# VH-VL binders against p38851r773to978: the designs that were tried, part 41

Target 1, 206 residues: p38851r773to978
Amino acid sequence: EAWCYFQDNFKVGSKTLFHVLFGDKSQVFPSSLFLCKKGSNLNNNSYWERIRRAKEDASCQFELCRKLQFQLNRTSNFIKDLLWLKDDNDNFKLVLQQRVTKIKQGYYFEVEEGPIIVKFPLCHPLLLRVRFIIAECITSQGESLKKCDLAILYDFNYVESIDKLNTKVEKLWLFERIHLNWALRYCKLEHSEINRKTREYLKKFN

## First folded at step 13 (VH-VL)

Design v07 (framework fv_recibokibart)
Fold by ESMFold2-Fast, scan of step 13:
Structure v07 (fold): chain C 206 residues (1-206), chain A 125 residues (1-125), chain B 108 residues (1-108)
Amino acid sequence: as target 1 above (206 residues)
Amino acid sequence: QVQLVQSGAEVKKPGASVKVSCKASGYTFTDYYMHWAKQAPGQGLEWIGEINPNSGGTNYNQKFQGRVTMTRDTSISTAYMELSRLRSDDTAVYYCARDEVTYFGSETYYGMDVWGQGTLVTVSS
Amino acid sequence: QIVLTQSPGTLSLSPGERATLSCRASQSVSSSYLHWYQQKPGQAPRLWIYGASSRATGIPDRFSGSGSGTDFTLTISRLEPEDFATYYCQQYDSSPYTFGQGTKLEIK
């Protein structure tokens, strides 16, 4: 396993973790993008064939960015759902900090919430939502976008190297922050209180 | 008319700080990023950084990181750039420029279409 | 950081001649994020061409921009006296955003 996945079969009250992280989406792209085994996704002919067949068109850029903005605007519901996965905010923050440390060892960390065990990937859940939206849009639309193609290519580059050096972990977090800022900028996303807080929160993990 | 008006020339001693203002008028201040650029005497343009007036979020060129701070006041449509620990090589004309966030509903990405008149900052002992 | 190299540094021509100004990027830049600015002494830069090939408002049709990838060109088909200035290319594809060093167009 490369560095990041979610256990989509865990229960959080009456909901699965999948519903908490991805909302009411039935289409997601987790394993092919976030469980990047050495060379597997870069040499996956079917994945790259989907991207290659996409049309380079301004309308495609608009559609992806609009979809990204729409999903990010739902952050308030996502954060409310995420907060009940733990006892309090300080415990959640500590768990997220410990994740970065464990990447050196190739391990994931677990949070137990009563009868529920949640395995957190070596990346921030809010950034995973952004990445899934980008991957989902590209594969469902069958179209490539220069900015999104670049972001995906950089993700694979960092993921392939994540287990080697601490400096690469720090670079990955910086990339995630830049990626989110870039998306907010080019999608002209309205900065509600929750979106601003999300961006500030992510800054703490660089 | 859309315009950006900058504060007047400044003379500072090495080690001091300078704060340059850029007042926007004729458009919705929060719909455009504000960039700052440096031009030393007889030299080309160098990008310093940008601020999103809507969120207050900033992005700085790493060359100036730690010495530059960008802020804004939306009530008076004014952006500010403060440069600290001034050196002789900070002597330059500093420009502000707006940059439209045109993606939503736009098919085109524009450059910095409106610039301030520039502020000369001279650092001398 | 993407480095933009402009050539020539200085171009000496007479009114009526054709000018070709080059901008070369150290890595690929989307044409949508490559812009050109004109600057006259003592004045602020002015947006001239955006998105590699689109003229800004009020710019005469003798100016054209072209290019993709790493090679971009600004062409002036027939120089007028008012065109003698310094021209800068700028990339907005990745942070930090960078300018070329400029090409000074001067009278021969």
Scores: ipSAE 0.000, ipTM 0.427, lowest interface PAE 18.8, mean pLDDT 62

Design v08 (framework fv_recibokibart)
Fold by ESMFold2-Fast, scan of step 13:
Structure v08 (fold): chain C 206 residues (1-206), chain A 126 residues (1-126), chain B 108 residues (1-108)
Amino acid sequence: as target 1 above (206 residues)
Amino acid sequence: QVQLVQSGAEVKKPGASVKVSCKASGYTFTDYYMHWAKQAPGQGLEWIGWINPDSGDTNYNQKFQGRVTMTRDTSISTAYMELSRLRSDDTAVYYCARDEVTYFLGSETYYGMDVWGQGTLVTVSS
Amino acid sequence: QIVLTQSPGTLSLSPGERATLSCRASQSVSSSYLHWYQQKPGQAPRLWIYGASSRATGIPDRFSGSGSGTDFTLTISRLEPEDFATYYCQQYDSSPYTFGQGTKLEIK
């Protein structure tokens, strides 16, 4: 089971970062199902030192992005199930509403208004998986290295000294909003299947 | 260190307007939304609206829509709430309060009003 | 608009006793968007519990929040003299954001 919490003593500007915890295995984002899977090299000192320096080294950022893409290739089809994203003929809205009915409150920080996809808890391990798979989708669709770099910086903000990054958490959340919009386009969903607020949001990012 | 300081008490006649200020210090003014709330004598709290100091966007409780205007001046870290066409039931203490907001997928998430101003008593009397 | 109804309106207790304060919503509210505030006479409210169950910074562990859906509770396991105040619940789930009418905790 996965849950998350706000770490009040770790803020970027006025914002407090989110941490994901899986049982008692870890207390930070690296504890996510993606990063903490058995046999992963993601938990070695060299890996985390590389992430920490990613912002300062474009070549390191590119190499790390490629390594993240390689890890995601084994789970990329997982995103379609997580987001209930199907080709244009599916009733996207009804399927996703059914999916979110059992979301546990309390430990979970949740955003429920806006696009239907926003009903997933921010700390759900599947949502974290979606973030990394979206980074893969961006690179596979010919997007710039800057978008991959932002995904790397997002991970860095969860695992390193936050005060040294001087980055607003709001920017990281906005990054997720933009990338989830791209995931919806990637899956070729019909706007007519989404409620009025979701259609408005999608058109805003066109 | 972190504090909100409001302007002093006001006495107004029915039909007049009042403008209350709320000066922020000890934090980055544009990182937190500013809420305004009303508390009539001996009564509970009532939410009036919020302003995003970064964008200037506002959201008002429909009960006050058309009579309330919220603004801010980022150069002096000050938020303002102006209430027009005052009537006797507007007599109340008005509070400003900051709230941390995270933007995600076109929505705002609020974490509670953790710092409040001391309140401004507005009395409407003929 | 979501209406929050608090009960009791007034709770008269002595130091050392347990207090249980209720907040009921007219429709379902996500626990993440329900908060509690403490207000003493002549003072501004202070954030006490956020997200239904998380204590704000510096709040003693004798305070706990719980609940989901339409029913939320603030519990004080052993009252201290400084705990006598009015407590308000508040929701951010739907605009307009609303407060309950308050529960006044007073010394009997």
Scores: ipSAE 0.000, ipTM 0.435, lowest interface PAE 17.3, mean pLDDT 61

Design v09 (framework fv_recibokibart)
Fold by ESMFold2-Fast, scan of step 13:
Structure v09 (fold): chain C 206 residues (1-206), chain A 124 residues (1-124), chain B 108 residues (1-108)
Amino acid sequence: as target 1 above (206 residues)
Amino acid sequence: QVQLVQSGAEVKKPGASVKVSCKASGYTFTDYYMHWAKQAPGQGLEWIGEINPNSGGTNYNQKFQGRVTMTRDTSISTAYMELSRLRSDDTAVYYCARDETYFLGETYYGMDVWGQGTLVTVSS
Amino acid sequence: QIVLTQSPGTLSLSPGERATLSCRASQSVSSDYLHWYQQKPGQAPRLWIYGASSRATGIPDRFSGSGSGTDFTLTISRLEPEDFATYYCQQYDSSPYTFGQGTKLEIK
């Protein structure tokens, strides 16, 4: 979890975006497990060795995510019904196959939650290095109810390319700042609230 | 069933090289790192190094750096460890063992499957 | 490198008794990265406890692992004849990965 910050601003009734994506399986496939390993720590040497191994083993961020799906299916046997959706620009998102009611190839998919249709756009290629879970909520009559969640999964390959910064915290903050500003404009989320919580999270690495 | 089968015992003279093989079966060879460990007669275990079978990338214990080379052949699911410039204190049983590689969504399992060992004797 | 020191080097006990095996690290090791292996003469090591406290598949519940930081313990609540073997702790926290020197559990 040292790699993941999740801001859950989106609910459909009492249900989170992860419940919408994974239904009852959200209890065994929470966002912290999906995006980052719980208990991971940036100050732990074995954590960095494992990340270096994962980087060496995967040709790109997309392949790393696909390997995670295969391993979770085989070792945990609780996400065998995951559907992996992607487009030509490596925009992607994972969802339980049975939850999907409509797919618009290369753009988004829809999941029904009561009277509300939740639209999940595929992540932009620039966000493959920082995964933002972006969703738009509409009524059955097509009326837009726009609320978004933001979950950040840092790519240390990208962070390590910013050599002029003295600390890993500074590198992560700059990386997050660039991508968070774009995502906030896209989703019209409250910038100060999310940025404050992200900075609180990153202080753990100082 | 998951199994690692190693090559047979070797007797070598000082200064020679030895190449031990470890053939994997029952799992996807490229999904697990392969480790090598040394156990001298009556002694404990010593880690030599590891190889990523997918990339061919290696990481060696500095004690063996310059004398050890790890390779693999994915077409036959086999890992190799070659130790050069053999000395009498290289006499040992050498083991291969598999290990999981990912921290995301995985538990840190350690080396869950081991080969049967290969005795290498270095004698004049 | 992290040095793991096991004590005692040899533990002489009878079937039915409780065994307590210690592993101490020269610096802090995350519990997730400390493992125990059992080895019998002429056999390869076998993973016994992973992540300091989790039993590997097929390992009887009389075995338990505990500890954090620099101090780790393997406990056998009631020894059976098949439990007499050498036990090694191993750290996977930093390269080079290291093993303790082993504790030999022998029949009194």
Scores: ipSAE 0.000, ipTM 0.460, lowest interface PAE 14.5, mean pLDDT 68

Design v10 (framework fv_recibokibart)
Fold by ESMFold2-Fast, scan of step 13:
Structure v10 (fold): chain C 206 residues (1-206), chain A 117 residues (1-117), chain B 108 residues (1-108)
Amino acid sequence: as target 1 above (206 residues)
Amino acid sequence: QVQLVQSGAEVKKPGASVKVSCKASGYTFTDYYMHWAKQAPGQGLEWIGIINPYSGDTNYNQKFQGRVTMTRDTSISTAYMELSRLRSDDTAVYYCARAEYGWFDPWGQGTLVTVSS
Amino acid sequence: QIVLTQSPGTLSLSPGERATLSCRASQSVSSYYLHWYQQKPGQAPRLWIYDASSRATGIPDRFSGSGSGTDFTLTISRLEPEDFATYYCQQYGSYPLTFGQGTKLEIK
C-alpha cells in the first residue's frame, strides 16, 4: 500500500516525533511527523489514535527496562522522540506477543525481515537502529511528491554481550549515521542547502 | 547541573599505588560510560581507559594494562581509577570524563598525582 | 594506533586576527569521530567542536571545524582575548583513543 508524508509538527503528549522530508526545496524539518496513510486517513482520528497507541506500547516497554537501570542515554532519548510508523500498527503488537523467546536468562522477541532477523530484548534495550522507508508523499491537497521521501522508523538491535559493549555501541552509532547519509544520497535531493540542513538536524538525535 | 567531582591531590612514593575517585551528579550514573585520561606536566592528553558503570566492564589502553584498575560504586555514583607500582613518569593530572555520543562531556576538575622519592 | 599530529605546535597571533589550526591523522578517521577540546592553564579540557564541524553548546560562531579523512581544521575567524588557550583534537574511531599533542594559541 502507498504511504504519504504530511508536513506537520506532531506531538504525542509532551513528546515530539522525528521525521524528515526530502525533496522539498523550501523546508527542512528536525522534529515533525510526515508519514500518513494514502487516501482519507489524514482526517481519520482512529488512525492517529492507533499511531499514538503504538508509540505508547513501545515507550512502556522501554520505561520498564529503564526502571531496571539498564539503558544507554542515546537509546533512551532517541526512542522517546520516535514513532514506529508502519501502517499495520497491530502487526507490531502481534510480533511482540508471538515471538518472545528466552535467551541467556532473559527474553527477547524476533522480527524476521527476509534474510534479516532483528532481536528485541524485552527488559534490556541496548541499541537503536533507524530504518528508513521511502514511499510516495502526498500533500494535504492530494499532490504526490517523489517516492524518495524519507520516513524514519525506529528498530531495536540486540547486543548479546554487554561486557564488551562500548566498542559495539559506538560502531552501531556510526552505522546509523552512515545509513542516514546513504538515504540522503539515495533520495537524490535537489537543493544542497536542504541536504546540509537536514544532515545537521539528524545530528540532534541523542 | 551535570557534574563530575574528583578527589584531592595526592603525593606518593615510587612503588606505591594511588586511587582517584570521581563522583557523578545531575544524571543517571549507569547510563553513561566513564573515561579516564592522563596529562603529564606541560604535556598533552593521554587516554587511560573506559568503564561501563552498569556492568563494571573495562577496556584499558595497553600502555597502562597490568597497572591500572577501574571500578565503580553505583550506590554513591562514584567511579575509581587505581594506578599501582607508581613511577616518576606517572606524575600527572588525572581526569575522569563522561562519554556522551562519542565525545567527552563533562570532564572532572582533575586530580594532581605527584610521585616523588 | 592512530596518531594525531597537530600543527603548528605554537601559534602566536594578536586579537582580531584569523587562526587556522590543523590536525592530521596517520590513517583515515570518520568526521563523526573527530572532536576538538579547548584547555586553559590550570583547567580541565572543555568540549569545543564535535563531529569535526558541530559547535558544542555555548561556543561562539567565530569557531568552525572542517575536514574529513586524514585532514581536519579548526578555524577562528577573529580572535578574542579569551580564545588564547591550547586546543586538542581527539579521535574516537578506534582503540586506543588518542589526542593530538595540542596547538598553543598565544598572544604575539
Scores: ipSAE 0.000, ipTM 0.429, lowest interface PAE 18.9, mean pLDDT 61

Design w01 (framework fv_roconkibart)
Fold by ESMFold2-Fast, scan of step 13:
Structure w01 (fold): chain C 206 residues (1-206), chain A 117 residues (1-117), chain B 112 residues (1-112)
Amino acid sequence: as target 1 above (206 residues)
Amino acid sequence: QVQLVQSGAEVKKPGASVKVSCKASGYTFTDYAMNWMRQAPGQGLEWMGWINTYTGEPTYADKFQGRVTFTLDTSISTAYMELSRLRSDDTAVYYCARDDYGYFDYWGQGTLVTVSS
Amino acid sequence: DVVMTQSPLSLPVTLGQPASISCRSSQSLVYSDGNTYLHWYLQKPGQSPQLLIYKVSNRDSGVPDRFSGSGSGTDFTLKISRVEAEDVGVYYCMQGTHYPYTFGQGTKLEIK
């Protein structure tokens, strides 16, 4: 059984920033962007307590939003280095020059340029790690794209103590599907299609 | 060639608002964030915030939150910085700069804003 | 906020001699991705700042190799091996690791 807990935990004004999933292990599959393994050492009570504490610290929430905006901008800059290649069947693929790491064939590529970890204010110490997943875009001949999947995966290392070196670390995986304009430029998908796919994907974990 | 061209100098009275423009050329406007800085006469550089040119979402330094507004007009590759409720200590040269992987590789020429009675 | 402290604030140098500027941060500038977001800018009289060095030691395109950056953690140095007349101006270090981004107070390099 998969172990996934889905929650909307961070909002900025009227916008929902991202959804949160947790588990002891996460996996990415061609037909599913995120899957977590049952049997996590983290349970719902531990996860909920951490999220509740973080939300109660407004300064930590705002710092998270600022740092995520910074990471998204850096990710956008990273995407400009992608090559848009056309194969013999008129399918378009996104590849990164010389730093291509193909983990999955067909639907997507997982590209990691090293760990990107964001530290939160000391009021509630969290470590946020970003993993970047680029999906393969499939187009029909002519004008319209058939399919494109793009996602950014975050993992949290929860630090239980801020007053000394912490010997206990729990990992949380956050998964966000982003409809960034730069991704739409490469894939030429409508925002509505990406939103629909994101909602369908996230419903799987509820 | 990448260029950032800012609007001309302005003189304002205390309590007024000023809007500075920054027109980008020579690259895809939405591929890079735009940052805003200021420099009071004889003083150092102060970061005011940035705007994500893909999403239009601004981020403001806490000191300026509530008085500054960053906006875009992507059809003309232009970013704007509006500072309201001007005080005499807002007299400064205001700069826009392009963010390339966490550092500012190109800067505008600067816009002098003088706030005087 | 991360405080960036430069020394000296005023640096009179003789043409052809070396120059060195120190920059110290109140917190580590090693980002969680392993990179250090410490950059150096030069502002020549009457001009906007221009990038010299990014991420501690990388020269921007067109910057002569007499400029070098070094350092780690909280202590950083910009060196000019042989000062030329066109190097006159105010040098700023900047950190991009923590929000808000902060600059040093500036070091004015002048010919004596």
Scores: ipSAE 0.000, ipTM 0.424, lowest interface PAE 19.2, mean pLDDT 61

Design w02 (framework fv_roconkibart)
Fold by ESMFold2-Fast, scan of step 13:
Structure w02 (fold): chain C 206 residues (1-206), chain A 118 residues (1-118), chain B 112 residues (1-112)
Amino acid sequence: as target 1 above (206 residues)
Amino acid sequence: QVQLVQSGAEVKKPGASVKVSCKASGYTFTDYAMNWMRQAPGQGLEWMGWINTYTGEPTYADKFQGRVTFTLDTSISTAYMELSRLRSDDTAVYYCARGEDYGYFDYWGQGTLVTVSS
Amino acid sequence: DVVMTQSPLSLPVTLGQPASISCRSSQSLVYSDGNTYLHWYLQKPGQSPQLLIYKVSNRDSGVPDRFSGSGSGTDFTLKISRVEAEDVGVYYCMQGTHWPYTFGQGTKLEIK
């Protein structure tokens, strides 16, 4: 199946982007987007295992953020969830779901999709580049409500002021945001082409 | 049905410590922060701080930093507030309250009167 | 710290008449997300405070329609269209925009 993916082989010397930003913790983040399948089945055992795994991954991300001593702040969070859907004709469609992340005391936020509510521990806004958001996908067509299997979503729509980019780490963080955007828009491109386009776009800010 | 039930009234001498408990029921304890407030007799409300029930991380208002400690016992859905080196001006009703984002509190405990006198 | 100032401090009202309470902040309460985190509580005699209005104008569940909140920036109002006996108590505004959270000094609503 065709997939849009997060590319983590971008090198800074011998280290990947993830190693530069988080140290040697690459295994806690996926390197690809999962597709949402049509026909959500609430009795499907693998469906609930996907939700459990996503929650565990989010917990690992929070532990990593806390280990880096970033403080949670009350900065507004707008999550643009990217759900990669496959329709009945095998056409891939990028569904942009804009969620306003409601920051709750208790260091978590919630996503509502129909009757399912999923809560995740908050991470510092600067580390919102990869979010594990899992919710029941509901599609309305005319008078019918259709459900699809859940997808792992990435939040790449947090944009920092270009004028504030002063360090190599900040520029690499922006590269990751842009890279995810390119991967989703140009998922037919090879890894090298996505990296090339991302680097070329980032040059506008140097 | 959401309930927050606090421990009973306390009378303490200056220099002592007091520990107030707040037991939650009717919801998932770790889904909401627990906030602490106090109200001196005939006076207004004062926010003391909050504790993240998921991580156990407390945040204290500057006035109370170094004298107050927030802790949890997640196994019994209970939050604690311990205030040390008590002074007569610490005489107040102390409240716990369930927190929502940006400081609104939808459920409050019944209050615990702490009297500090010589 | 953000100072919250309420007026009046004492509000005697005749049953069935309207009442209004003002709350002013020393700084804008508009957060970077465009929301304003100004909330209103009622403390009835001998009871814990209860939430009435959150984020300026949203009534909490079970709060009667006679209560309404309005305002922007630094100037906010809580209105009661027809005061009932059960409305007696002390009203507090609170800001959640800036740390630390702060309350107004309270307005005592009394029946004449």
Scores: ipSAE 0.000, ipTM 0.425, lowest interface PAE 20.0, mean pLDDT 62

Design w03 (framework fv_roconkibart)
Fold by ESMFold2-Fast, scan of step 13:
Structure w03 (fold): chain C 206 residues (1-206), chain A 117 residues (1-117), chain B 112 residues (1-112)
Amino acid sequence: as target 1 above (206 residues)
Amino acid sequence: QVQLVQSGAEVKKPGASVKVSCKASGYTFTDYAMNWMRQAPGQGLEWMGWINTYTGEPTYADKFQGRVTFTLDTSISTAYMELSRLRSDDTAVYYCARDEWGYFDYWGQGTLVTVSS
Amino acid sequence: DVVMTQSPLSLPVTLGQPASISCRSSQSLVYSDGNTYLHWYLQKPGQSPQLLIYKVSNRDSGVPDRFSGSGSGTDFTLKISRVEAEDVGVYYCMQGTHYPYTFGQGTKLEIK
């Protein structure tokens, strides 16, 4: 069977959460997530060899997501209560709908209303995408998004197409490791920039 | 710095088994697949298969299917290749190599396995 | 299995002169991601193979710029612009597009 993967967006209340896959190797790729436009040549042996190799690539990318999940689960209290939801199309989605008033490493935020938005790594056969965003609503003088007018955005991004991966793999693994601590460090050192990004992020959900 | 260090030379009788080790250092062991190759005396290189170092899942070339087993000990960053029911034509230098997404950037020093009779 | 054919199998060269090795595959090495997984290795006497060129034309870290790779589809070439004594050894092409991975027979480069 022909296959490809695309991102499916999930909403939590009025906010959008990006689709995330976690699990064992046999359950990593729910069929309902696949939308395929593959050419002919279904009887060509080399075509099926390419499909087999692409499945291996997808498995390796998903393993990166699993490594990050392990790291995230060990870092902070707000990560402990992640919910796994199965939608009506058998897609698995990660949702966090809890309030946090304090984060480890000296961060303090007041959350009055609304869910915490979590966006975790997306694994794709043809695109290496690693990004996690944690947005937490804080109270302020103004009110928006149902009394959640400001959120702190913790953001770590790495996006690389598979055709460039081989030229950058050594940089990715030897110079840049994927850890939640990078997002926390970014938040601590560039608080003012994060506030600007947070306002832009919230604008997308209005 | 990245290193792959293999176990020492072995001499075996036909019908025996041999287990070669490959200890990795200088990088995160589970971030790269490990491949196994062999080279008979005076001959070219032959691919035997690979193992996913995170999952432990091996893939074997058809010629070796049923006779070779790839295993891991992630606690010591070591991969193993066990070849059973040895024949005289299994005499070769066996190499492990790190897979950098479809090519091998670092190789072990090789392990000579001699099958005599 | 994809058959990889190298020529020549024996390559005597004079120091400072150019050298060229050809590698031909029995089927296309273009993968669905648009990359061609054709790589070149050098095995110096008594040593393990070492990577020279990956994905047709990309030079590995530390490999001198006198080495270059080119080609497409099924026909590939490794060129050395001026041979030095340290270049002696057996050169192998390898394909990583199709399982099982396969190597050429090897080309032995010697100083004449």
Scores: ipSAE 0.000, ipTM 0.421, lowest interface PAE 20.7, mean pLDDT 61

Design w04 (framework fv_roconkibart)
Fold by ESMFold2-Fast, scan of step 13:
Structure w04 (fold): chain C 206 residues (1-206), chain A 117 residues (1-117), chain B 112 residues (1-112)
Amino acid sequence: as target 1 above (206 residues)
Amino acid sequence: QVQLVQSGAEVKKPGASVKVSCKASGYTFTDYYMNWMRQAPGQGLEWMGWINPDSGDTTYADKFQGRVTFTLDTSISTAYMELSRLRSDDTAVYYCARGDYGYFDYWGQGTLVTVSS
Amino acid sequence: DVVMTQSPLSLPVTLGQPASISCRSSQSLVYSDGNTYLHWYLQKPGQSPQLLIYKVSNRDSGVPDRFSGSGSGTDFTLKISRVEAEDVGVYYCMQGTHWPYTFGQGTKLEIK
């Protein structure tokens, strides 16, 4: 039930991976590939199987999480809802839509930063979490909104830098933070409280 | 039972190319990376690179970049390693191995490539 | 590239006695995820290498419990509690933390 998101990039061989903590705060959930050498593809069945096993091991037990993963892999209609609020930056939406790659095991977003291509599957925990929070906020009668501990793991100073970002990678991360900040407004968390809890959480992993 | 079966021994002249095959069975071919290694006579193991059978993407060790090419035929669950511009010091046993990040759990039987006259 | 150094290079042992092989890395093999990607392989005469131990201390399926791995950072050890005839071959350590993957030079275990 507790949801934690800790972004950390690390390399194995020539590939860069991100791992995401989901569910129990002390457990590593799925790892995902964010940065890869240009011309490398990290979308393979071994990768998908490792994500599936990691979800099982990390106790991703919410039925909505599994339903959302199925929907996300099934239809492009959810791509716009997950990554863009309708009243937001149209240019950012177009960049993401032009970067969607359909592969045998689903859809991937590819975002370029110089010679590096950022790839992650549409079932990525970040996208699942954003959609899950939005679904809870929209369909809930208030009680479920108390369950969004995800806010304590995000840097709110990032949102203040919207006009300073120019790369597609940074815009993608910023878009996720904008979506989460929108959901956090409904959770009534204060910035100081979120920063304090984020520091406490990160201390546990030092 | 997981099995990787490689093509037979080759004798090549300097300057030629060699193409070694590795046929996988007993698992879903596209689920695991295929790594390539070589071992010169009386020497240790050297990693050459890998190919992702799901996408066809490759990574080559810098020493072999520009001379080696990894390819696939997914319809027959087979990976290929082609090494060009052969030199006498390319004489080695070449191995394919199933793996993901960091280690290899199943290896082919090896293919001896001899480069001489 | 990360240099992997094994010692001894030649290890004559008596049947039933213990054996120990050292592997040292030129750089730390602890990755930012907290895992250590140090693995051990055995190559029996005329055969392909086979995985014995992955991530320092985890035995691969079917590997007898007389084999054990230990170590941290840059210093690693493979131990055989009692050597059997089938253990003859060349033992290799390998690192998968840094690209490119690199192997030690090998340790040849022989029965006296």
Scores: ipSAE 0.000, ipTM 0.422, lowest interface PAE 20.1, mean pLDDT 61

